# VH-VL binders against Putative dimethylsulfoniopropionate lyase DddL (dddL), part 30

Target 1, 232 residues: Putative dimethylsulfoniopropionate lyase DddL (dddL), of Cereibacter sphaeroides (q3j6l0)
Amino acid sequence: MHSLSERVEQLRLNDCPDWLYLLHEFDALYRQGSDGGSRPIRTHRKRVRDSLALIVEANPAVNDRPPEVKPVTAHLGRALDLGERGAVQGMSRALARVAGRLTWEYGYEKVPKALARKYAYCEILGPRGPICAERLILGFVLFAPSTTYPQHSHKDIEESYISVAGAWSENDAAVHAPGSLILNRPGLEHRITTGDLSPCLLAYAWTGSEERLNQPGMKLSSPRKARIEKGI
Key: E = the ipSAE of ESMFold2; O = the ipSAE of OpenDDE; V2 = 0.75 times the mean of E and O plus 0.25 times the DockQ between their complexes.

## First folded at step 8 (VH-VL; framework fv_dalutrafusp)

Design W05 (from U02 with heavy chain D101S S102Q; at its last look DockQ between E and O 0.54; V2 from the best seeds 0.00; counts 0 for: pae O 9.3 > 2)
Fold by ESMFold2, look of step 8:
Structure W05 (fold): chain C 232 residues (1-232), chain A 119 residues (1-119), chain B 107 residues (1-107)
Amino acid sequence: as target 1 above (232 residues)
Amino acid sequence: EVQLVQSGAEVKKPGESLKISCKASGYSFTSYWINWVRQMPGKGLEWMGRIYPGDSDTNYAGKFKDQVTISADKSISTAYLQWSSLKASDTAMYYCARLYSQWGYFDYWGQGTLVTVSS
Amino acid sequence: DIQMTQSPSSLSASVGDRVTITCRASQDISYYLNWYQQKPGKAPKLLIYDASNLETGVPSRFSGSGSGTDFTFTISSLQPEDIATYYCQQYDNRPYTFGQGTKVEIK
């Protein structure tokens, strides 16, 4: 009889309370304003919340990712401080508890030179982990001050951003309050512009077909030409 | 107001070609998937495939792949379903339908095009 | 491909009766299920999306419930204008698939 190989225990969400508490804050964030807004926004919020509830109940795998920083992550501490002063302070505190575990990355095959020092994102939940899921992606995007980021809508994906901290506008509209949602709607181009005094931290969610969420190389959509302030 | 208006009923013989149309109005045609759905006489609904008119990206259900061609003309906001050689088994009602958003449900349907193929 | 099985294939009920139609998916489709109504000679019409959400303008006597693999559609008080065939449809994965339909008639 051959000896049995040592079994490796799979880490699961129930074993990781700080990740679970962060997901609770995502649920709360998507509940904020859920009875108001347009029907597309209410539908999207409900899809995110319902998908998240199902995922959490299933006790999904948690796969460690090596922590990684990007130049913009020097701003993370300030963004978290700002978030603790706002209406979504619970999210900021929960994110702070896992900040050392975050894997910051770029959403492009090749990073545009103008954006390399001004943005990055991290996935919290999704096909790439750390919290594994196939029907939902949750994460954060961090912008430096004075950043312009063009965003185009995705086929088979609904995408939203919710403000956690910092001043920003969409398509040169008024500055958004913490907890307000911007839905990346079909046929409407979105441009994110951050103020010149503080960084901006947004939560994001993608709902969509499993194939699209799992597609190799899929991260954020390719930007249109970015407007980046130059001091020269 | 969103509308999908399909071309009229067709009576054809086996082996003939056919192209039926679905003209869209009241929304940004290039930003929504248009789907085609077949309903054979006395039968249920079958998804055939779809097109994203903005870039002509197409997807087919396996049984319809290489049996039909889905296309669109952005300049006139029109999607098409086309056969190069009809069979008697192609006798059915054909609907076009718009996907609500990037992912979801079919919120607007054309009135249907009845295709009758008989020898 | 995800198979959708509706039950029953047909039914007859009296005005005012509660009508229940079930739909079973061959695999877990979360909440990604819609219900359509099709009257004779007409295109399908969306009634319920994402298992339980009522479409705008649809009477409140229509409802849906369920998740995973088992779904239920209910007409709480059948009306004469509800004579139609009802279809469930999943959109979790392509190809998008429909149940075979349930024909509802008035006795």
Scores: ipSAE 0.478, ipTM 0.779, lowest interface PAE 3.1, mean pLDDT 85
Fold by OpenDDE, look of step 8:
Structure W05 (fold): chain C 232 residues (1-232), chain A 119 residues (1-119), chain B 107 residues (1-107)
Amino acid sequence: as target 1 above (232 residues)
Amino acid sequence: EVQLVQSGAEVKKPGESLKISCKASGYSFTSYWINWVRQMPGKGLEWMGRIYPGDSDTNYAGKFKDQVTISADKSISTAYLQWSSLKASDTAMYYCARLYSQWGYFDYWGQGTLVTVSS
Amino acid sequence: DIQMTQSPSSLSASVGDRVTITCRASQDISYYLNWYQQKPGKAPKLLIYDASNLETGVPSRFSGSGSGTDFTFTISSLQPEDIATYYCQQYDNRPYTFGQGTKVEIK
C-alpha cells in the first residue's frame, strides 16, 4: 500500500482566480483616474502597476493564511456595501469574494485602546502573503466611524491610499471620497480621521526596497515631534 | 532651490582625524536621507552610508562600518562624515547626496570634498 | 551585496551616433535602477530613475529600459556635451551599489 504522499503542490496565483481577480482590480485602481497633475503621484502609480505586472507574470506562490478578524471587521460588511455603490465598485466586489479569507492585523506591538476597536489592516500581496511578493505590498485598511488613526510615518516606504468606501481625511487637509488617491512620501507624517456616519475602507500600496518591505518598522510618532518638524 | 554645499578640500597626514561637512538648504533637512559616496582617484562610485537627520538613524555599507562616522546637526541643516584616524587609502573625493523623497535615487549632490592623505 | 556589471567599460563614438550601455545585476532588482552622468571634475547627475523614467530637465536623447537583471541606457544621438562617465545604480537592497562606470568619448 504505497501511501501516495500527495505532494500538496504549492498553489500559485494562476490557481487562485479570486486572488488574481482582486489583483486585476488593484491594477485597474492604480491605472484609472487622473494624477491631478502630480508627478510624484504619477510615478508612484506607475511603480505600483509595473511591479504588480511583473509579480503577476511571475505567477507567485499563494500561501493562504489563517483568517483572523478584529473588532473593526464588524464594519466590513457595511463598508463593502458602500463601496459597491461608489466609484470603485469593482474593487469592493472583488474584495467581497475573499472577505472570509482575510487576515486582519494591527501591525503594532502596542495598539492604543481607542484604536483597537476601530482599526485593522490586511495584507493581500507582500512578504507576508497570501500572495507572495518582495517588492510590493497591497492590502486594505478598515476604520470604524469616528476613528482617529495616530500620526505616524514610514521610513523608506512610499505609501498610497485609494478610497474604496467612506469619507476620511488626512492631516485635516481634505475630505476624501471613493476613488481619491493620497500619496504619503517616505518620512511624511500623517494622521487619519474618519467621519462619524460610515466606516472607511482604503486600499493601500507600499513600495520600497525588498529589505524595508520585509521590515517596515511601523512606529507611531509623538504628536509633538511631528509639529516641531513641520515648523508648526 | 535645493542645494548641498560641502566643505573645502582637505590635506592630511596618516593618523590625523578629519570631519567634513555637507550643508543642505532649500528643503526640509529632517525629512530626507543624506548619503555619503566615495570616489577614489580614477575609480567608480561607492556608497558609504546614510543618515536620516530627523532621528539620526544611520546605515553603513559593510566596508565602511566602524571606519567612518556619519552624523548630522539638524539645527544647522548639516551632515558630517568623520574619521578618527586617516589612512593613505582614504584619499578620495567624497560626495554627499540627498535621497529623493520617493526613495531610491540621488537627486541632488554636493560638489564633493577632496581628501588627500599623504605622508 | 548586489553586483552591478556595466558594459562596455569605455567607448568612443562620433557625434550623432547611437550609444548603448548595458548594466547587469547579480540578482533580480525589478526596475530599481538609476543612471547617472558624471562629467570630469563634477558630481554625478541623475539622468534616469526606475530604469526608464527621464529626470526633469534631462534631454530626450537619453533613455533607459529593462527590468529584472538586464538594463540598457541609450543616447540616441551623441552630442559633444555628453562626454562623461555613466553609472548604473541599484537601490533594491542596501548597500546601494553602482556599476563600474562607462567612459564615453567622442572621436
Scores: ipSAE 0.012, ipTM 0.567, lowest interface PAE 9.3, mean pLDDT 90
ESMFold2 (binder alone), look of step 8: mean pLDDT 94; pTM 0.944

Design W06 (from U03 with light chain S30Y N53R; at its last look DockQ between E and O 0.51; V2 from the best seeds 0.00; counts 0 for: pae O 3.8 > 2)
Fold by OpenDDE, look of step 8:
Structure W06 (fold): chain C 232 residues (1-232), chain A 119 residues (1-119), chain B 107 residues (1-107)
Amino acid sequence: as target 1 above (232 residues)
Amino acid sequence: EVQLVQSGAEVKKPGESLKISCKASGYSFTSYWINWVRQMPGKGLEWMGRIYPGDSDTNYAGKFKDQVTISADKSISTAYLQWSSLKASDTAMYYCARLYDNWGYFDYWGQGTLVTVSS
Amino acid sequence: DIQMTQSPSSLSASVGDRVTITCRASQDIYYYLNWYQQKPGKAPKLLIYDASRLETGVPSRFSGSGSGTDFTFTISSLQPEDIATYYCQQYDNRPYTFGQGTKVEIK
């Protein structure tokens, strides 16, 4: 009885249509709409799209991670429902198809008590997978209603948020609706707040060097430090 | 206008210490990486290391680790490159350069500081 | 460390000629490559970033292309003021590394 050690063949992106379709929605998300006349935004969108195209073409490995939930994921259903009514319906539907396969994380060793039940993120594409990539991270951030995400910055990483569902603000500058894009340039301090009525779901992209994306080192910063750096 | 102005040419002997400077203006000094690049006579460019003046975070290329010290004084928007003991092989042009958007390309450069080490 | 290899090390061309310089990375760096111009006695100047993006104020005769390991820098019509040494530089990983340079001269 030759135990045919079934060589568990490494899954690739082309073998995983639900993940592939989600990536197509990311491509569409970063292709769609105006850059608002902003060169940095235009450049970032192009970076994300170009990187994503190369990654998809390479048919990367897919390593499913054990699903993990966080308290905030209780709001995911509502967030998805809201997203399906908004400007980015395709993204919400594609995400819903893989919702049970997501690994939600805090990204911090110590999560502030105020965030423990109101925040989580999941990586879709990146060094940690499930879709393996070294120079791009794609994922989602979920906030409960009435959440304040503390001020922080990312060195050597360019970040964008695209609203999928819910209302939110960054740095108290504007209220963002589904489909809106915010660019956080490297080193830019930013704080996020959400409304009191609905959860907020954001798609995010990180671009940067391979080295930095493998060790992003997210650190919370004090508002005072940010003001000092801005000369305020 | 963004400007990086470096200190003047130096002529030193082996074993001497040296500290050269790069003064920045026209932008928030604490918000951008300052890099140092070496160019030996008739040779190419070598990245030595960088400093983030906002928190004094520093990175060095392996070749230059423990060979030089990069520092900054944010009160006067000035970055420094220093040697504790110069060698003849340290003879080179040294450039400071700002990292655009704190990522990976250098958009502004100092005029360079020529360091000559000879007996 | 990522090694960057430029070709040729030097070239001489006539005014109006198309000039092409290549840069090869020792590993895949996607499009995280920049091109600099250094005139004699001057500091380097950024011309192209992200493999193909023209820096503001740079003449349109300069261009870049490529991704992965192979990159190309082009001057569509060489001008007298283009006499310089050109360098590629990767920023996919630290330490940042430069090509050895290409010296461009006019006949």
Scores: ipSAE 0.070, ipTM 0.709, lowest interface PAE 3.8, mean pLDDT 91
Fold by ESMFold2, look of step 8:
Structure W06 (fold): chain C 232 residues (1-232), chain A 119 residues (1-119), chain B 107 residues (1-107)
Amino acid sequence: as target 1 above (232 residues)
Amino acid sequence: EVQLVQSGAEVKKPGESLKISCKASGYSFTSYWINWVRQMPGKGLEWMGRIYPGDSDTNYAGKFKDQVTISADKSISTAYLQWSSLKASDTAMYYCARLYDNWGYFDYWGQGTLVTVSS
Amino acid sequence: DIQMTQSPSSLSASVGDRVTITCRASQDIYYYLNWYQQKPGKAPKLLIYDASRLETGVPSRFSGSGSGTDFTFTISSLQPEDIATYYCQQYDNRPYTFGQGTKVEIK
């Protein structure tokens, strides 16, 4: 018996239960409060869930990405521990199952000195994978303690963050609990500030056209860096 | 309340220039796309293009590229559609419309500007 | 360009009737589909966004459904004030395109 067996050339989502379970937790996060909040928030939550449902139904490709760490990822274990004790513990547990396979990166072509040691993000689902999609990006952003991150809305996309672990505030408002959402709307500036003692882990979602989501320069952009440098 | 108020009807001859306006109020003009939509007599709606007034980024449908110019003056919250040389086939109703958020649907429309081009 | 085909081009129905309009896209547009109402002499008005979501202030007799390439717009109980032309419009990709329109009249 000398025959060589052909193996499956392309892994797909249904072959990867830990990725699928993580996507189920994203759906749960965005279902939370679906009948509450402002109309823009309710609309955004439904868009994320509807896009995710269509993507999951299509059984998309899952492609390897080389694991990658950043200085802030030293905080990931603590963030996951905190998340297991919070209101959205299912997400933290699901993320932990794939934590060693994550590709952490910066969003800027030039990383601001103030942020280089204090944040990174990883894509879970999107044009760059590991779960391939053209019309939705899902991922995580990890912040060190004592981090301030100003954000600006982007043309042709909707952008949101949901707390998984840690203390944070929006525009110097009261501390947000796990499960709380920031929606980056046109004309509004959202400033994220994390607490002094613990890291903060946020889930994020971008909805938009395939054209915008596939552009190489579409990340946490230079316009936000330029505004930070102007003291805004 | 969000409002888009367009300039009045125009009667022109072929070869003449024209600039029609869409004045916005009740929201942050520089943070939303403004779109132009044509409706020829007895016909449906056609998207012509759009502008993001905050940075003047513009996009055109291919058939209208180089046929019209879309612009905006953010100091007076006004978007414009202009022709350098009108043709009889430009006879139509023209609407401006706001894109809801950064991406989605046209939630507010101007009342329309009727342009009639005849010799 | 994504072509949007509406059917029928016109219809006539009685007050209280259920009215159905279909819209077919030339390619998969997910749920990126809106429905507008245009009454004679007036600008279009958004009724349904994202295939099935009712815009604020729109009566619940209006509804939409579908995803992918096939979409349906329904008036559950036609009223006299619903006389208008209805358009579907996709926003999956530029240029944004509209269906040809469906004129609805009272029989």
Scores: ipSAE 0.618, ipTM 0.828, lowest interface PAE 2.1, mean pLDDT 86
ESMFold2 (binder alone), look of step 8: mean pLDDT 94; pTM 0.947

Design W07 (from U02 with heavy chain D101H G104S; at its last look DockQ between E and O 0.64; V2 from the best seeds 0.00; counts 0 for: pae O 4.7 > 2)
Fold by OpenDDE, look of step 8:
Parts: structure tokens; C-alpha cells; sequence
Structure W07 (fold): chain C 232 residues (1-232), chain A 119 residues (1-119), chain B 107 residues (1-107)
């Protein structure tokens, strides 16, 4: 009885319709709306779209990761409900289909206790999967109500957030609603705050070199006082 | 207006030390990588290395590692390229260039510094 | 290191001619490719970024295309002021590397 070691064939994106649909929603998300007359935003959106198109065309490997939850994921249900009522309802619905398959993470070696209950992110596409890609990272960030995400920056990585659900602010500059896009250029320091009533769900994209995306080096910035002392 | 202004041409002998400069203006000096590019006479462009003035992080191409030192003085928005001991083979045009968004294209260039090393 | 092979090394064409330059990467670099123009005695100037995007202020006769390993730079109608050496450059990984350059002359 030759145990036909069923070569578990590597799953590809085309074999995973729910993931593929989610990626289509990302494409739509970055195609939709105005760039507000901003060349950097326009360029970033184009980069995300072009990269995503190439990745999808290549039919990448899908490596399912063990699902993991974080305390903040208790708010995911509400966030999804809110998202379904908003401008990007398609994204919320697509995400809901794969909600049980998500691997939520902190991304930091040391997460402040206050943040540990109010924050998590999950990667959908990137070097860490489940959809394998080297030149683009797509995922979601979830915040509980009344969250302050500490100031940080990303070296050599361009980041965008698109609001899916909830109200939030970055650097106290504006209140963002579902569908709003904010661009964080490399090295730009930013802090995120959320309202006290509802959770906040953000779609995010990272663009950068293959080398950098494989080692993003996520670190919280020093307090403002320390930065001032350093002349930053 | 963004500008990168490099120091003037240098004529040196083998074994001498040299430090050339690139002064930046018109933007936040600490927020963009400054790169150095070598162009030997009649040859193409070679990326040498870069510095992020905000934290003085530096990267070098393997060919130039330990051959040159890249540094910056953020107080005067100036980047530097230096040799401890010049060789005749160091004869080249050297350009500083700003990297747009820290990882894409070189959008602004200095005018170049010609370094001639001859006995 | 990623090698960039540019072709041809030199070309001569007439005013108004279509000029095409190719660049091949030793590995897949997606669209992470830029094109520069360098006139004699001057610093390089960015013309095209991310394989196909025209830099602000650059004439529309310049264009770029391609992805992965094969890229093309085109001048739709060569002008006298276009006499220069053109370089492709990848920024997918460090070290950043340039093609060997294409010298464009007018007959």
C-alpha cells in the first residue's frame, strides 16, 4: 500500500476566492475617490494599485497562518458592523468573510500595557502572509474606543491609512471618516487617536523596497521631550 | 527651492586625506536621505552610500565600505564624503543627491565635485 | 547586487526620430526603476520614475514602460537638446545600481 503521500499542493491566490475578493476591495479602495490634488497621494495610490495588480496576476502562494486574537478583537464585530454602514461597506463585508482566519499581532517587542488592550494589526498581504508578497504590505489596524496610538515613524516605508470604520485623528490635524485616506511619508512622525464611542478600523498599505518590507523595524518614537533634546 | 551645493574641485596627491561637502537648503535636511554617487571619467554612475541626517544612519555599497566615510552635520544642513588616504583610482566626479521619500528616486542633485588624484 | 544591463551603449539619430533604450534587470524589480538624463558636464536629471511616470516639468516626448526585468525608455521625437547620456536605475534593493548608460547623439 504505497501511501501516496498526497503532496499537499501549495494553495495559490486563485484557489482562495475570499482572499482574492478582499484584494479586489483593496484595489477598489485605492482607486476610489480623489487624491485631493496631492501628487504624493496620487503617486502612492498608483504604486499600491500597480503593485497589487502585478501580485494578483502572478497568482502568489497563500500560506494560511494560525488565527490569533488580541483583546482589542472583541471590538472587531462592532467595527465591521459600523463599516457596513459606511462609504467602504464592500471592504467591511469582504473582511468579515475572513475574520476568523486573521492573525492579529502587536508588531512590537514591547507593547505598552495601555495599548495592549486597545490595539492590534493583521497582515493580509506581505512577506508574512497569508498572501505572499515582497513589495507590498496590506492589512488592517483595529483600535478600541479612546485609544492613543503612540507617536512613531517608518523609515524607508511609505504608509497609508484608509478609514473603514469609526472616527479617528492623526496628529490632531483632522477627524477622519470612513473613506478618508491619510499618507504617512517615510520618516513622518505620527500619532493616532480614536473617539470614545466606537472602535476604529483602518486599512493600511506599506510600500517600500523588498529589503525594508521584510524587516520593517517597528519602533515607537521617543517622547517629544526626548526628541526636542535631540534636535528632532 | 531645494538646492544641493557641493564644495569646489579638489586636486590631491595619493595618500592625502580629503573631505568634500554637500550643503542642502530649501527643505527639511533631517527628513531625507543624502546619497553619494561616483562617476569616474568617461564612465557611468555608481552609488556609493547614503546617510539619514536625522539619526546619522548610514549605508554603504560593498565596494565603498571602509573606503570612505559618509557623515552629516545637521546644524548646518551639510553632508560629507571623506577619504583618509586617497588613491589615484579615486579620481572622479562625485555627486550628492537627495532621495525622494527615502526610498525611490534621486530628485535633486548637487552640481558635482571633481576630485583629481595624481602624483 | 542587482545588475542593470542597458542597450544600446550609444546611438545616433536624426532630429524627429523615435529613440528607444532598453534596460534589463538581473532579477525581478517590479516597477522600481528610474530613468535619468545627464548632459555633458552636468549632474543627472530625473526624467521617469517608477518605470512609467513622467517627472514634473519633463517634456511629454519622454516616456517609460515595463515591469519585472525588462524596461523601455522612449523619446518620441528626438530634439537637439536631448543630446545626453541616459541611465536606468533600480531601487528595489541596495546597493542602488545604474545601467551603464546610453549616449544619444544627433546625426
Amino acid sequence: as target 1 above (232 residues)
Amino acid sequence: EVQLVQSGAEVKKPGESLKISCKASGYSFTSYWINWVRQMPGKGLEWMGRIYPGDSDTNYAGKFKDQVTISADKSISTAYLQWSSLKASDTAMYYCARLYHSWSYFDYWGQGTLVTVSS
Amino acid sequence: DIQMTQSPSSLSASVGDRVTITCRASQDISYYLNWYQQKPGKAPKLLIYDASNLETGVPSRFSGSGSGTDFTFTISSLQPEDIATYYCQQYDNRPYTFGQGTKVEIK
Scores: ipSAE 0.022, ipTM 0.652, lowest interface PAE 4.7, mean pLDDT 91
Fold by ESMFold2, look of step 8:
Structure W07 (fold): chain C 232 residues (1-232), chain A 119 residues (1-119), chain B 107 residues (1-107)
Amino acid sequence: as target 1 above (232 residues)
Amino acid sequence: EVQLVQSGAEVKKPGESLKISCKASGYSFTSYWINWVRQMPGKGLEWMGRIYPGDSDTNYAGKFKDQVTISADKSISTAYLQWSSLKASDTAMYYCARLYHSWSYFDYWGQGTLVTVSS
Amino acid sequence: DIQMTQSPSSLSASVGDRVTITCRASQDISYYLNWYQQKPGKAPKLLIYDASNLETGVPSRFSGSGSGTDFTFTISSLQPEDIATYYCQQYDNRPYTFGQGTKVEIK
């Protein structure tokens, strides 16, 4: 018997049809939607789609990430069921095929107790993988029913969310349904509140420079720091 | 409507200090990067640096680092470019420009401030 | 720093001519490239963003294409009001850099 030396081979996107099909659904998701008419939203949709097309064409590396669950992921099956019956069923079906491979994370350095059991996100494409990219991050965020999630603008990132399943409202002003897109514009604060009967699944996209998207500890959203000026 | 209004032209001598301004209106000043761009006489455009007024985060192009100071006063929605000691080579047109969204292109420009340093 | 090289440095053309300006980046910048027009005595004005997208209100005779390192800006039918210097500008990474400019004149 002899020692066996094994060569490590790098998986690529073309070797991974279920990941590729999921990316096709992201493209479709950003092509369609009720909010496609305003210039900022139209520009953002095109950026996401153009970046994604270039990335897919390059046949990027696919790196396994250890699967990770969070308490909220107990709701994923129900969210996928709801999405399969909704306006964006192709996305739910594609996500279901890779659901067991997802690495769910928290978006805060220290998770607020109110959120610890009620949300998590996973990156599908980006600097951390599994589908490697430097100039785009795509993923999903999952909310339990009756969740309030604060969002704040980012100084170097263009960020959007699209409903996949469930109902939610922004800043308590409007109810959003599957297919709706929200662009997190500078100077706006988005407070997400989910309905009380079912979970909510959102797709998200970040565009930004390679430097910014590759920053260690980059979070999907961060609470805006309070600033208090006191005079004496 | 978004506007960036710059301070007027300056005529200075070498060694003098100078602080030029860019007053913003029509948008949330603290939520967008403000950039400074130099154009020397008869030459092209050069990005000098930028500031995010919300937290004063500041970035400089290497050739301008330690040559100028970029600052902002968010109480009056104004960004500044300043020199502690002007040189004749600082003679140029200086523009302020807002970065679209949080990242991308310069969507609004000030009218420019001509700085002339002579004698 | 990412160096942006424009060609030509200047050109002279007749009204109605097709004008082409190229811009080459010293490294891959994806589509993170913009084109600006600067008329004499004025601040620059954005024409094209993200290599190929026409800014609102910009005439359709202006267009852009390319990705990676090689980009092209085209005026399909030159008009008298297009006398200006045109700059490409990358925003993939800081410092944000401009090409040296292309001065366009009418014969």
Scores: ipSAE 0.384, ipTM 0.747, lowest interface PAE 3.8, mean pLDDT 85
ESMFold2 (binder alone), look of step 8: mean pLDDT 93; pTM 0.941

